# VHH binders against Octanoyl-[GcvH]:protein N-octanoyltransferase (lipL), part 12

Target 1, 288 residues: Octanoyl-[GcvH]:protein N-octanoyltransferase (lipL), of Kyrpidia tusciae (d5wvb5)
Amino acid sequence: MKQVEWDDTLWSRWPTWRLVVEEQPGTIEEKIARDQAMGRRVAAGGPPTFRLWVNDPCLVVSRRDIVQGLRRGGDPPREVDGLPIRVRSSGGTAVPHGPGVLQFSLVVPRMDRVGMEEVYRTLCRPVEAVLGQRGWRAEFGRVAGSFCDGAHNLVVNGRKIAGTSQSWKGGLAVPGSRNRGYILAHGTLWVRVDPEQAADWLNDFYEQTIGERPIRARASTSLHLLPGGEGVDVRQVIAETANVLESAMGPQVKLERVRALTDEEISWGREGASETDPRRVAYGVDRP

## First folded at step 4 (VHH)

Design w18 (framework vhh_nb_b201)
Fold by ESMFold2-Fast, scan of step 4:
Structure w18 (fold): chain B 288 residues (1-288), chain A 121 residues (1-121)
Amino acid sequence: as target 1 above (288 residues)
Amino acid sequence: QVQLQESGGGLVQAGGSLRLSCAASGFTFSIYDMGWYRQAPGKEREFVATITSGGSTYYADSVKGRFTISRDNAKNTVYLQMNSLKPEDTAVYYCATDWEYALDSYETDYWGQGTQVTVSS
């Protein structure tokens, strides 16, 4: 018998999960660094964790974005259009953060025989279920010109609604790891975002770094622009996602819901915050 | 395409020092976390030290205070300075990157071929 509604995901893999519906305040860089802090906790034997969170306005870019800019010459920018720029540990390309954007993060122990596609299905399934309950059919797919484009975007009616990425860390590289490391998957869902404004921010970043304007506003959408979505907000989507997870967990799986990461994880996030500085990533500590 | 080439290993007496180097090519070295690992005969490969792209360092308890990891991004090289060497430090030392996955692809961790370090008593 199937233990959970989503038997093609990792949700049935472990008997205990932690759901973080985050209310803990922090700086933009601290909140970003908390994903890696969760990774360290899971690698040390903590339960696999799903985190729902919101950040203040900024652009979050990948190490790949920094690489592309360095290959073209010029220093990585720390700001664009008044928005601070920070680097995340997961792959992909630039995404906007802010009010109206839902961040969702999955951390699981790194195990032999866990695949990238299975991790994406695990990350996105709760969000897909929320969208389905509202009458919006989401599918994985690539949309040319969208933010953080890839085959595992969530797409509604041919337009991107969420971008995703992953980061895999080996156990030997993670201090105190009791597992083979961790897998971090991250998603960014546009709940109430102006696609034209977001495309301008992203294109201004790419124009400054690689001399291109690849983002097309029409390639992406936001929940508030979908039929019946006008009144949607991030807190409502968070509550619906938590409820979907709680309902999908069968009697074989314990889901522990909390409002904050552990004090240790919060401390690690604070320590790791400076690692999100684009110039520290590019040059190290000696070249701010 | 991607290569990590270790050098600087050899035979040294207890209490001596060695400096290992790892020359990287085929990728943008500066943005990668780099680490050193070792494997002694009949034992599993163990962590020694890591240096992040941002310059933070982490060490195994067994080498803390004796070994120093550093990097030179202009030379695409990571170093391991080993001081106060003990016979128990005898192992093949490997240079490696961290694991990285992206949207439609993944980049596995890269490993060098290793360099032998032998510490006599």
Scores: ipSAE 0.034, ipTM 0.431, lowest interface PAE 5.7, mean pLDDT 83

Design w19 (framework vhh_nb_b201)
Fold by ESMFold2-Fast, scan of step 4:
Structure w19 (fold): chain B 288 residues (1-288), chain A 123 residues (1-123)
Amino acid sequence: as target 1 above (288 residues)
Amino acid sequence: QVQLQESGGGLVQAGGSLRLSCAASGSIFSIYDMGWYRQAPGKEREFVATISSGGDTYYADSVKGRFTISRDNAKNTVYLQMNSLKPEDTAVYYCATDWEYSLETGTYETDYWGQGTQVTVSS
């Protein structure tokens, strides 16, 4: 007579998980690179990890965004509207980071016959549960047009509230891997973001790079704009997400909650930070 | 935008060498992490070597010490120098960018694959 909470996800696949509610300081680029550092640790035999974190204001873009801009004959911008631009390893389109934005990342060992939908369900389930506790019903993104280019964004009342992406790395491509590599899934949840301002930043980036302004402010929303959401802040949502995960999974798996990544992961994040610079990505070296 | 074309494959005796080239027809080759992959008869496509935009390299254990990946950004070309070839290295070799594993097909996928070049190593 066993009922397993979230049995349609990967949460019950491993007996031990690490939950990181990150308080470790770092530069914008170091914090972004820490997702790959977690991947390296998991590939080397570390426990699957769920990370809750916040970054300083910046725009995070994909390699494809940089490529499209270079096609027009200009140097990649390192800044737009006073915001630093950094490149992530996962796909999708540009997203804003900042104190009003919750970053959540999932890293699991790569294994046979895992569905991409199953990975997205695993990533999003704790956040969906928090939204549900507040009376907000989230659905996976079937709404056209978004800040994040993908099939599995979170949507509330017909508007996108979180973007998601995945990166699957083979074991042979990951230094020190003891398994088939890792699966990284990342989500960005708008807790207290002005959609008009965010659309302006994203459109200014795309206008500089591809000459277009594709982002529509009303296509997205933020938790603070939802009924009853006026007083919500990111740290409250982080605490609620961690508590939901502990409540749902604590009876089923050993969930180790920590406030920082290991020293090795912090070091790997520092080593990988330069790979987030748009001009390092474009030219293979840092350019003035 | 980016098109990849491999060359340099052929028939070689065990212990021999071949140099594969992958030419990109696009104008922005230098931004990509570039890799070589291979598919032997009856096997899945597997990783061989990668080189980052910054020049860092990583190799499959089966080819370490025998194969060397390099790139020439001025020529929009990535190379795979293959030494001490073995019959087990017989495969179609593919050049690729920004690879990803597809759950739908069970194979590696990328935005940009070359057509492949056949390498046959006889005993």
Scores: ipSAE 0.012, ipTM 0.239, lowest interface PAE 8.9, mean pLDDT 80

Design w2 (framework vhh_vobarilizumab_d1)
Fold by ESMFold2-Fast, scan of step 4:
Structure w2 (fold): chain B 288 residues (1-288), chain A 121 residues (1-121)
Amino acid sequence: as target 1 above (288 residues)
Amino acid sequence: EVQLVESGGGLVQPGGSLRLSCAASGFIFSIYDMAWYRQAPGKGRELVAGITSGGSTSYADSVKGRFTISRDNAKNTLYLQMNSLRPEDTAVYYCATDWEYSKDTYETDYWGQGTLVTVSS
């Protein structure tokens, strides 16, 4: 019933989109690598894709997090507090994955005159609409600086509820592309997460790597802690997000809903899984 | 201090060859994807060739089959072997880390000062 206004996003840019409400099983590292696999398919001419997915418990860190740790002389940990550590290709800070966390990913063809802000609006609009339907107003917390801080957090009542990041890959970076690349934008939404526990996991990672405890539990929140949110779970939010996308698409845009990536993308995810290993990122294939 | 220092540029006749080198210091070279960019007079920078930390290579269509990118992680050095050079290859060549077309997703990208390649008779 509520109107969603999406004219300031990329959703009307293409006549056909793919919506993946992922049910395909996989390892932690395979599921992470599937974002880049989607990118490879889109760069090769596949439809722009929006993926809703869930991972098993782990911490996902950036390449920057690994580099900072190496500068202090320590081997990057593969595990903290019983949680596996895996590396993503996009920037930003460490984030927890798990059954209480919704992952949402957007992949579009790289094109001229598209800015980071437009991509973040496109990524977040369906999630913002779901939050709005529940009476929660989300806004971007920090305006990104194009040369230093490109991240846009989703903020509710002054507290971070989702972290976001982007990775822009050139055509030469993507196997099978023809000087055409992709834009990957990814978000991690806390649906049912204990902020104190999450802060402890993240701080234990940073204490082991850089000797600091920078994460403050009070800076973040989870949907289940918001007014009226106690009964929320990830499956409900996935269904609501998919429904919002389906209802927002006008007759000009065809939205193909699927339960899994293509076999080719799943295969590419398996091939890319080892590239999420912190030790491989730190030392390369020459020094496993 | 992070530095990328290019060398090997110069004046060469059409059909000639040059080998560019990029000496990296102040960071862990082996974990970075590396690239060569070029900027012709009055034009923007364009990506020429890329090599991942794992050694996979990619090339712009204009140089494919003529240029070869390689790296030596033990020496912290990136190379570009340039064969069958054309007047259109005249540009300042830059060594760079994290060869993504957008800098917004990386906290710090490192660039060299460039080395001039002139292809003329």
Scores: ipSAE 0.012, ipTM 0.322, lowest interface PAE 7.8, mean pLDDT 81

Design w20 (framework vhh_podentamig1)
Fold by ESMFold2-Fast, scan of step 4:
Structure w20 (fold): chain B 288 residues (1-288), chain A 120 residues (1-120)
Amino acid sequence: as target 1 above (288 residues)
Amino acid sequence: EVQLVESGGGLVQPGRSLTLSCAASGFTFSIYDYGWYRQAPGKQRELVAAITSGSTLYADSVKGRFTISRDNAKNSIYLQMNSLRPEDTALYYCATDWEYALDSYETDYWGQGTQVTVSS
């Protein structure tokens, strides 16, 4: 079968892909750093990779969130409302992680003629297909009342269900790169999240850093709040997403499904974990 | 439109000094991180020096010889290179590692580079 529904994506661009349905334990910061570890492997000639994963409860913010707070003269917080705060490599706004949240990550080699919009389509298409199978129509859109008005949120019935972002790393910045670097795209899907509680955590972070409470609970939703979604859980959505991706692959594309990243990637994730510390991001570290 | 423009490279003899400059435009300069990277023919890419809002970082190969600095009023960063060696020969790039959820082709911004050649 051909990938006729996905011909506007990168899924047919490479003959071999790796699908990681992650079961490997790790700390909050290690799991975040594993996205960049995948990037390093792909830049070194590894196959493009799609990762499905879950993190422990925390709040993950962008470098821009930290930088905006520094402009106001405050130290970046390491926690809010009992949740640890960690920094991701991609852009966008703050998002909660936890057992009710599906993380999905795409890493592809950076090449000429790859555009940002086709990367977002590639990242989101398997998730959109799962939502469609459940009778929910997802589309890209901006939602008023989210902190940043982003064009590539996944939206259902006028409310944000997933946030997305990208990080494009040049080969010069990636040791051992055999490509022009890598493109990392990351998505966070709310499967079982209380939007009011999430908005409170996000607003408490932004109030402490920039003195504002920009997040509106009604601007976002969660799958468990959609019609027919009451019994949904993250494990079920992960399985459905992996199955959709496997079913969509034509005979010309080999999709290798694994339960863990390589030992080298796990090691790189441990090495990179400290780079997620908000104060390390803000102030850097002097080399001895 | 974000732009980084490097200057100050050239051909010098071993033991001499050069100062590289990077002028930034099209964005708010003062609170982002900046780095100098280099790539020599047949060698791996490397970060030479980086500067944040409160700290500097150096590659072991250049520590004690190179100094990175910034001038937020002029939207510029500098790399002072002392005691230059033939192995410092490379194309030197200015880069910033600022993250936005941008509706754009690239989130990392690189300059065109400035060539430094250290030879007799």
Scores: ipSAE 0.012, ipTM 0.214, lowest interface PAE 8.9, mean pLDDT 80

Design w21 (framework vhh_vobarilizumab_d1)
Fold by ESMFold2-Fast, scan of step 4:
Structure w21 (fold): chain B 288 residues (1-288), chain A 125 residues (1-125)
Amino acid sequence: as target 1 above (288 residues)
Amino acid sequence: EVQLVESGGGLVQPGGSLRLSCAASGFTFSDYAMAWYRQAPGKGRELVAGITSGGSTSYADSVKGRFTISRDNAKNTLYLQMNSLRPEDTAVYYCATSYDWEYALDSYETKTDYWGQGTLVTVSS
C-alpha cells in the first residue's frame, strides 16, 4: 500500500535528512542543549535533522516561567519534589521529562519560504501517523489547564497528549551559519505518564514560583491510558516513529538514521548545558 | 557586519515626549523581530517593547499606553515613540534584534541576537 505523501509539510523540501534515534548518554542539561547543537550544525549546512530522545526525570520550564517567578521576589528553584528544574530555549510552560516521555525535535534551515504552521506540521506528522496506526486520532488544539498549552498541542478526545514549541535563531547569531539560521521545533509526548503525579510536580513548581496551582490532571492524557495502549512504552513508539518516517520519506528523500549526534554536536551540547540553569537564565542577562 | 545605531535620546522634562530611532544594517531587517531595552543607573536591563517581523507589538506594563514601538522596513529603521515621560524612564535605551519574538505572545525577556550601543534618555526636574 502506498503511503500518503505529507505534501503540507517540509519533509519533501530537502533531498537529505538525518534521523537521530539517540542512544548517546548525557546529563539532563546536556540532552536539552543538544537541540541547539543540532541547530548550529544545520545552520552550517548540515542536513535537516529529526531527533527522537528520552531524558532522565526532570521538569523543563520556559524563560517566561522563570521571569514570572522572579517578579514575586524569590530565587528560581533548581529542584522541586526531587526533580531538577531546567530551562529550554523555546516558549510555552513547564513539562515533565522522564523514561515515560518521548522527546522529538526537528531542526531545519531558516529560509524565506518556511512558515510556523509548516514547521509544526512537519514536527508532528510522524507522531500523528503513529497515533493513527493505533486507532487514535490526534488534532491540533488548546486544552485549558494542560502542560505547555498552545495552539499546536496534540489532542486526543479533548485531552492533551503532547506539547510543542518553536525557537527561531538568526544566522548572524549562529557561528558558522551558511543559512539565515535555524528553526528548532520540539515536542513532548506522554507515552507512560501518570497525569495526577505530573500535575502535582508541575503545580508544586508553580506554587513555589507564582503561588498558583493551574495544572489539572484531567486536561492531559498518556498513550498508556488510551484504548489498546495499556502495554505501550517509549521504545515501541520510537521504533514506530522511525518506521513511519522511513516508509513515508524513502525513496524520494534520503533519510540517514544514526544512533548519536556527531562528536562536535555532543561537545556543543556540553558547552551549552549551563544555559539551561534557571539561575543563569534569571540573572545572566550578560549584556554590556 | 551587523550594526544597530540608536539616536534620538536627550534631556526632557516630566510629561514630555521623545522619539528614538534605530538604524539597522548588515542583515535582512524585515525578517527579524526587534526590541527596545533600557538600563537605568544601578539596575539591570529590562525589556521595554517588542515588535515581530509580522508587526505584532508587545509592551512592558510600566510603559503600556505611553510608548509605541513601530518599524519601517523600507528604511531598515525601528522607532520608539515615548509620551508622558516620567523620571523613572531615565535610562540608556538599547535597540536589539531577536528571532525569539517572531512567535512570542507577549514581551517576556528573551536572549537577543545583537545589541546597539545605546542612547541616553534623561527625564529630569
Scores: ipSAE 0.013, ipTM 0.268, lowest interface PAE 7.9, mean pLDDT 82

Design w22 (framework vhh_7z1x_3)
Fold by ESMFold2-Fast, scan of step 4:
Structure w22 (fold): chain B 288 residues (1-288), chain A 120 residues (1-120)
Amino acid sequence: as target 1 above (288 residues)
Amino acid sequence: QVQLVETGGGLVQPGGSLRLSCTASGFTFSDYDMNWVRQAPGKGLEWLSGISGSGGSTSYADSVKGRFTISRDNAKNTLYLQMNSLQPDDTAVYFCATWEYALDSYEDYWGQGTQVTVSS
């Protein structure tokens, strides 16, 4: 059971895990929808899965961001500052995606005895270990004015380095579910991001939708701005995270590493891609 | 304080029809996608149909396409499932569930279920 060195996490809960170090191409919306596709597979009895992935430049917002804008009488934008806007299934607020940003996703079966804190620890421990190996101490915390601010940000030197969120789907609502559904946890780590530019993109979105500019560049940082971080890139961080995860597993836990989701999951991601369109989320299929 | 209450189940003969209702309270109904799912005796859960918050988008499982129709009345906070051409294999407990209301929540937002029995 507790054969993993991270005994305050879910990593020892299941004897078999899948690690996806994703190399499968796809559109912005397909890659976002793949998190829910993984959820569907896990709900149907597939192994809990950890996914490391990268998206093309875009802003990813929550359904709540869209609804708040609609309540102020505006149509949701499909782009801001030349960046496409897409909607994710998890909560929180807007985050930028791009080649300098590491996306990491965890999907586990939903159970009565799993708490939100335990899920965040499970999601973040591999990333925290990578940061620690580079001499950077990360901790959970809030930072006012940061992107997607919450109690489970990863914080280094008082600045946010990663945002996190969760989506808990009931088994009754998941096609093919053999359990109570799934828990999706998602993290966005700034590896090589200009905080001023990112704050401008996010504030331009919020100014257009709710008339506010809440994001402060100084509240967040990027790994390339940390001491010794100048040469860091996403490919290195992905490799280090996968290696840390493989090294941390005890002899009772099998970690199956793959380069792509199954064909079925890729197909489900393709089918779900349209659900990330801000105007489809706002109005349904009949609204242009 | 979310509550979902299913009604409309019962005993029906093969080839018959039933309309299930699900009344929602404790949230802004039109902001949330709704689903119908069922559980037959001794079997797992099966998703049947979904409808967007606006009612503009619907989807169906292959097993019920052409026989079942999902709809909603946002003014009445009510979700419906019109079931036609019922077969013995449709015998199950039917649940409504709020897909997006479960997001970022420890709580599952589903109803207690209503029994449908298709038997001669």
Scores: ipSAE 0.013, ipTM 0.204, lowest interface PAE 8.5, mean pLDDT 82

Design w23 (framework vhh_7xy4_2)
Fold by ESMFold2-Fast, scan of step 4:
Structure w23 (fold): chain B 288 residues (1-288), chain A 124 residues (1-124)
Amino acid sequence: as target 1 above (288 residues)
Amino acid sequence: QLQLVESGGGLVQPGGSLRLSCAASGFTFSDYAMAWVRQPHGKGLEYIATISGSGGSTYYSDSVKGRFTISRDNAKNTLYLQMNSLKPEDTAMYYCATVDWEYALDSYETTDYKGQGTQVTVSS
C-alpha cells in the first residue's frame, strides 16, 4: 500500500503544483481578480495553484450579496465607512480584507466526482496544520452572526477564525480553456483583526443594502486574541503555511514555489479588475 | 428580475429538426456565458452546449456534436439551439441557463439560473 499524507484531500491528485507566496504589488481589485486569472491558467492546462496573499483594507462581498441588496431596493455601494467595496467570484457573504488578514486561494481543474467538502478540506488543510502547531484546534463549523457565515468556516473554541467560499466555472465561460473549467476555493483568515471594528464595517454594509445588522463581534476571533497568539503577524503565518505545505506534500508532489503569478496572469488580473466593481455586477443582474 | 423563457419545443419524428429559443431579460445578456441543459424524465441534468458572452467560443457534448448548433443574438437578448438529426434519446425537457456557478458555504447550491424549460419529444 502506498503511504500518503493528507489522503482525504486533492493534494495528491496532481504530480505538480504551483505555490504562490505573493509579493507582487497591485490594486485591491487587481489582487481579487488574480484568483480568476489563476483559474483561467489552470483551465488552459496550467498546474493546480495554491496562493497566499494579502490585500489592502477593503470589504469583499459576493455576487449574492449584491443580488440580495438589489432585490430589497438598494443600489450597490462602492464604499462603506471609508472602505472600498469589491465583489469576488465565489459564494458566501461579506468579509474584510487588510494587512491583518491572510488570504489563501486554491485553484484546481474542474473534474467529475470532486465534491465541495473535499475542495474545502484541500483549501484549509495547510492552515489547519499551522493552527495545530501553535496549539490551536480548528474544526469546520457554523457560528451564527460571524463574517461570511457558513458550514465550512474554520472555528476555534466556538468562534470563527476563517471564512471560506467556492466558485465552480464551466470550461466555455473561460477563454482558452482546454478542460471542463476550474474550481476556485478561497479562504480569509483573521490573524490580527479587531472583531468589534470588523463587525461595525460588515453591519454598516448590510444595513445599507438589506436593512439589517446581523454580525456579532463575539461570534468571531483573531489569532492574536488566542492564548499564545499575542505576537503573531501575517508574514509569519504565511511562512508557516508555506513550510507545512512543503513539508507535508513536497515528498509526494513537485511544489514549484514562486513569488508572483505569471506576467499573463497579472495582465488578466488587470483586465478583470473592473469585474469586481459592484455596479458592473449589478448591471448584469436585475436593477431596482 | 432575471428571467429566462424557453420556446420552440414539441413533438418531432426521428431525423427531424427543431429550433429552440431563449428570451433573456433582467440582466446584461452579453456579459454572461449561456448554456442549453436538458433533463430526460427521471434522470439528471446534462449540459449539452455552451456559448461565451461574446459568442466567440462554443462547446458541445459528444452526444450532440455535429447535430446541434448553439448561437446567440446579443442585440435581441436571445439564445438559440438548432437541433438537427434528432434521435429518441434527445427526448428531454430543455433549459436555457447561465453558466457561471458560485457555491454557497452551506451547500452545493449554485447561483446558476434556468427557466421553466421547453419539452422536446422525439418519437414516431
Scores: ipSAE 0.013, ipTM 0.214, lowest interface PAE 8.2, mean pLDDT 82

Design w24 (framework vhh_vobarilizumab_d1)
Fold by ESMFold2-Fast, scan of step 4:
Structure w24 (fold): chain B 288 residues (1-288), chain A 122 residues (1-122)
Amino acid sequence: as target 1 above (288 residues)
Amino acid sequence: EVQLVESGGGLVQPGGSLRLSCAASGFTFSIYDMAWYRQAPGKGRELVAGITSGGSTSYADSVKGRFTISRDNAKNTLYLQMNSLRPEDTAVYYCAKDWEYALDSYEAFDYWGQGTLVTVSS
């Protein structure tokens, strides 16, 4: 079994962490907005939080994807190929959501001396450990033509298996902040996804918005396509990731496991759900 | 590509007024939250005022009622109207993106301008 060194992460920075293995129902947009709700809670002095969650089928795009489409003179689409389109608060490019996709989110207080690389390592270490226990070596890297391409993809055998992004919010941007704001990092892991179908969905979005088909199916992979992965499912990976986190916490760190966000965060998620509408993002209000 | 250029600072008497401007380029100004920070001699940088992409404003307690932050998205310009200036307002004032999406980048967060000096002295 592979060993993971956690000394180069933020996991030891705070004496208490919250682990959310989310069972709380919600709409597609509410679940997406819950990441910012967690950020608001953490900025107000709540514990740093790691969230494991699953969404119903949709495409989640960045604000930058919306801006690029607006430059072509078209209204942002709300749906492509029968999939709703929603906007996330973090950067990067479009990613598919669905029952075969694991979403994992990290929120920590924004502080001096916290770097982007350290945040990505903190986000990905639990997932890397799960992959390692299954005999799969993950590393950070870019893969041309993959979904949400960037330097901090998780890559296995030269193919992207997870996309990642971050959103850094200053204290001024967050109501009730008691610190300098929050840092949100988000990952999307393909557990049981058909890469050809996913590439078609993503390319249909980009063709409508910027007139291009940049995504190549062969640039990405899914856990179920890896040697020994045939029977893997998202709930197994969630359980394994939670177990790895619980096992990795030293005696100095309390990890509080919950099945749902607080009522306050759930309420903020409902309030923030409309902010995931592509046209609300583009125009500040809902426009036809 | 991202550039923030501040202007409008200068020497002013207590009780006077100044208007600072920040010209932004290299990004889609209208979708980002913007802020003014300041750094007084011998002190760290402190948040003065901010404005969200949606137009919501926030102010440090020391400047509430005296300063007004505003933006002109058509001109990609951020403003700070400073009234009833006090000696303790003496600082270099910085325009900043108060928050930023990380876009698979090793770039610094909180993009800062070069600053504009405000001196309030009799």
Scores: ipSAE 0.014, ipTM 0.320, lowest interface PAE 6.6, mean pLDDT 82

Design w3 (framework vhh_vobarilizumab_d1)
Fold by ESMFold2-Fast, scan of step 4:
Structure w3 (fold): chain B 288 residues (1-288), chain A 122 residues (1-122)
Amino acid sequence: as target 1 above (288 residues)
Amino acid sequence: EVQLVESGGGLVQPGGSLRLSCAASGFTFSIYDMAWYRQAPGKGRELVAGITSGGDTSYADSVKGRFTISRDNAKNTLYLQMNSLRPEDTAVYYCATDWEYALEGTYETDYWGQGTLVTVSS
């Protein structure tokens, strides 16, 4: 099938996809660890998966953020301004999680001739379509001073609306892998976030770790601050994203919509939760 | 400070052997999954071999049966024993933590070593 929507993405690459519109409860760290659990499932021969999820209030940082703090002689903080700090498996910089923030994650099998750009397009296309239906044009770009700044931010009117990152795991290091491993891409979309408050949280983290306050509130925006966005809700955006995916997938592609990961993935997420502790990432053990 | 330092690369004839070492410091080596990657001239980086914190090993199909990855947690050192080397094994070899490995524009400077060149030619 060469005549498919989004032919510049991986969406037509596999005959079966899983769409997770997650309702399963869990701790902050368990929900973060579920992305790697999905990766392990996909590496073991499970279908490529797209996950829409929401976390409780916290700051999620990269391993790079922890390493940079250690290089400056500081202990990684476990909280800032009453928000717990957790480490994710992908690159980029710190991002806030919370009820006003949509998390979206893509896991596909690692294959020859799949590139980083193609994976970002695959991750972001459903969200871009939702934004477009609301009259908001999103583009990839960097915005200095924004959260999780990288080449593949989603930008609206010169301001960052979503941060994205990727983690590529070789099949050689993934337990139970039956292929070359997996590619995890995830994004964080600000649906109803106060940019000034978020910048304060992120800057307090960076001030404690690297002695700098690099985040500028005006570099980022939130959907609720866009024209016509005043009443936007995360659950509404989730429903719109799921509808866009179902509409774009041709009749020859099976999209299995579920409300929870498998029990095995939930168990792996629970096992992996401790790996999100910044002190464990830094020191290998949970130290005060 | 977290550091990974590769050594052991060099020029070798086809059919020869080399042992690469990666000395790790500044983190608790024993709990991290570790990997060897390589980048051949004109190609992207590829995963060669991985070893989990628990000691389970895995290999790329192109090196399976010829290369052996191992670790010495007491010495905080990762090894790659390369046997029956072929011209196509010519590459810069990199040591990395394999819990998250680098993508272009991400972790290349933080948990990656500087690399060691392996040249297989007559």
Scores: ipSAE 0.012, ipTM 0.245, lowest interface PAE 8.4, mean pLDDT 82

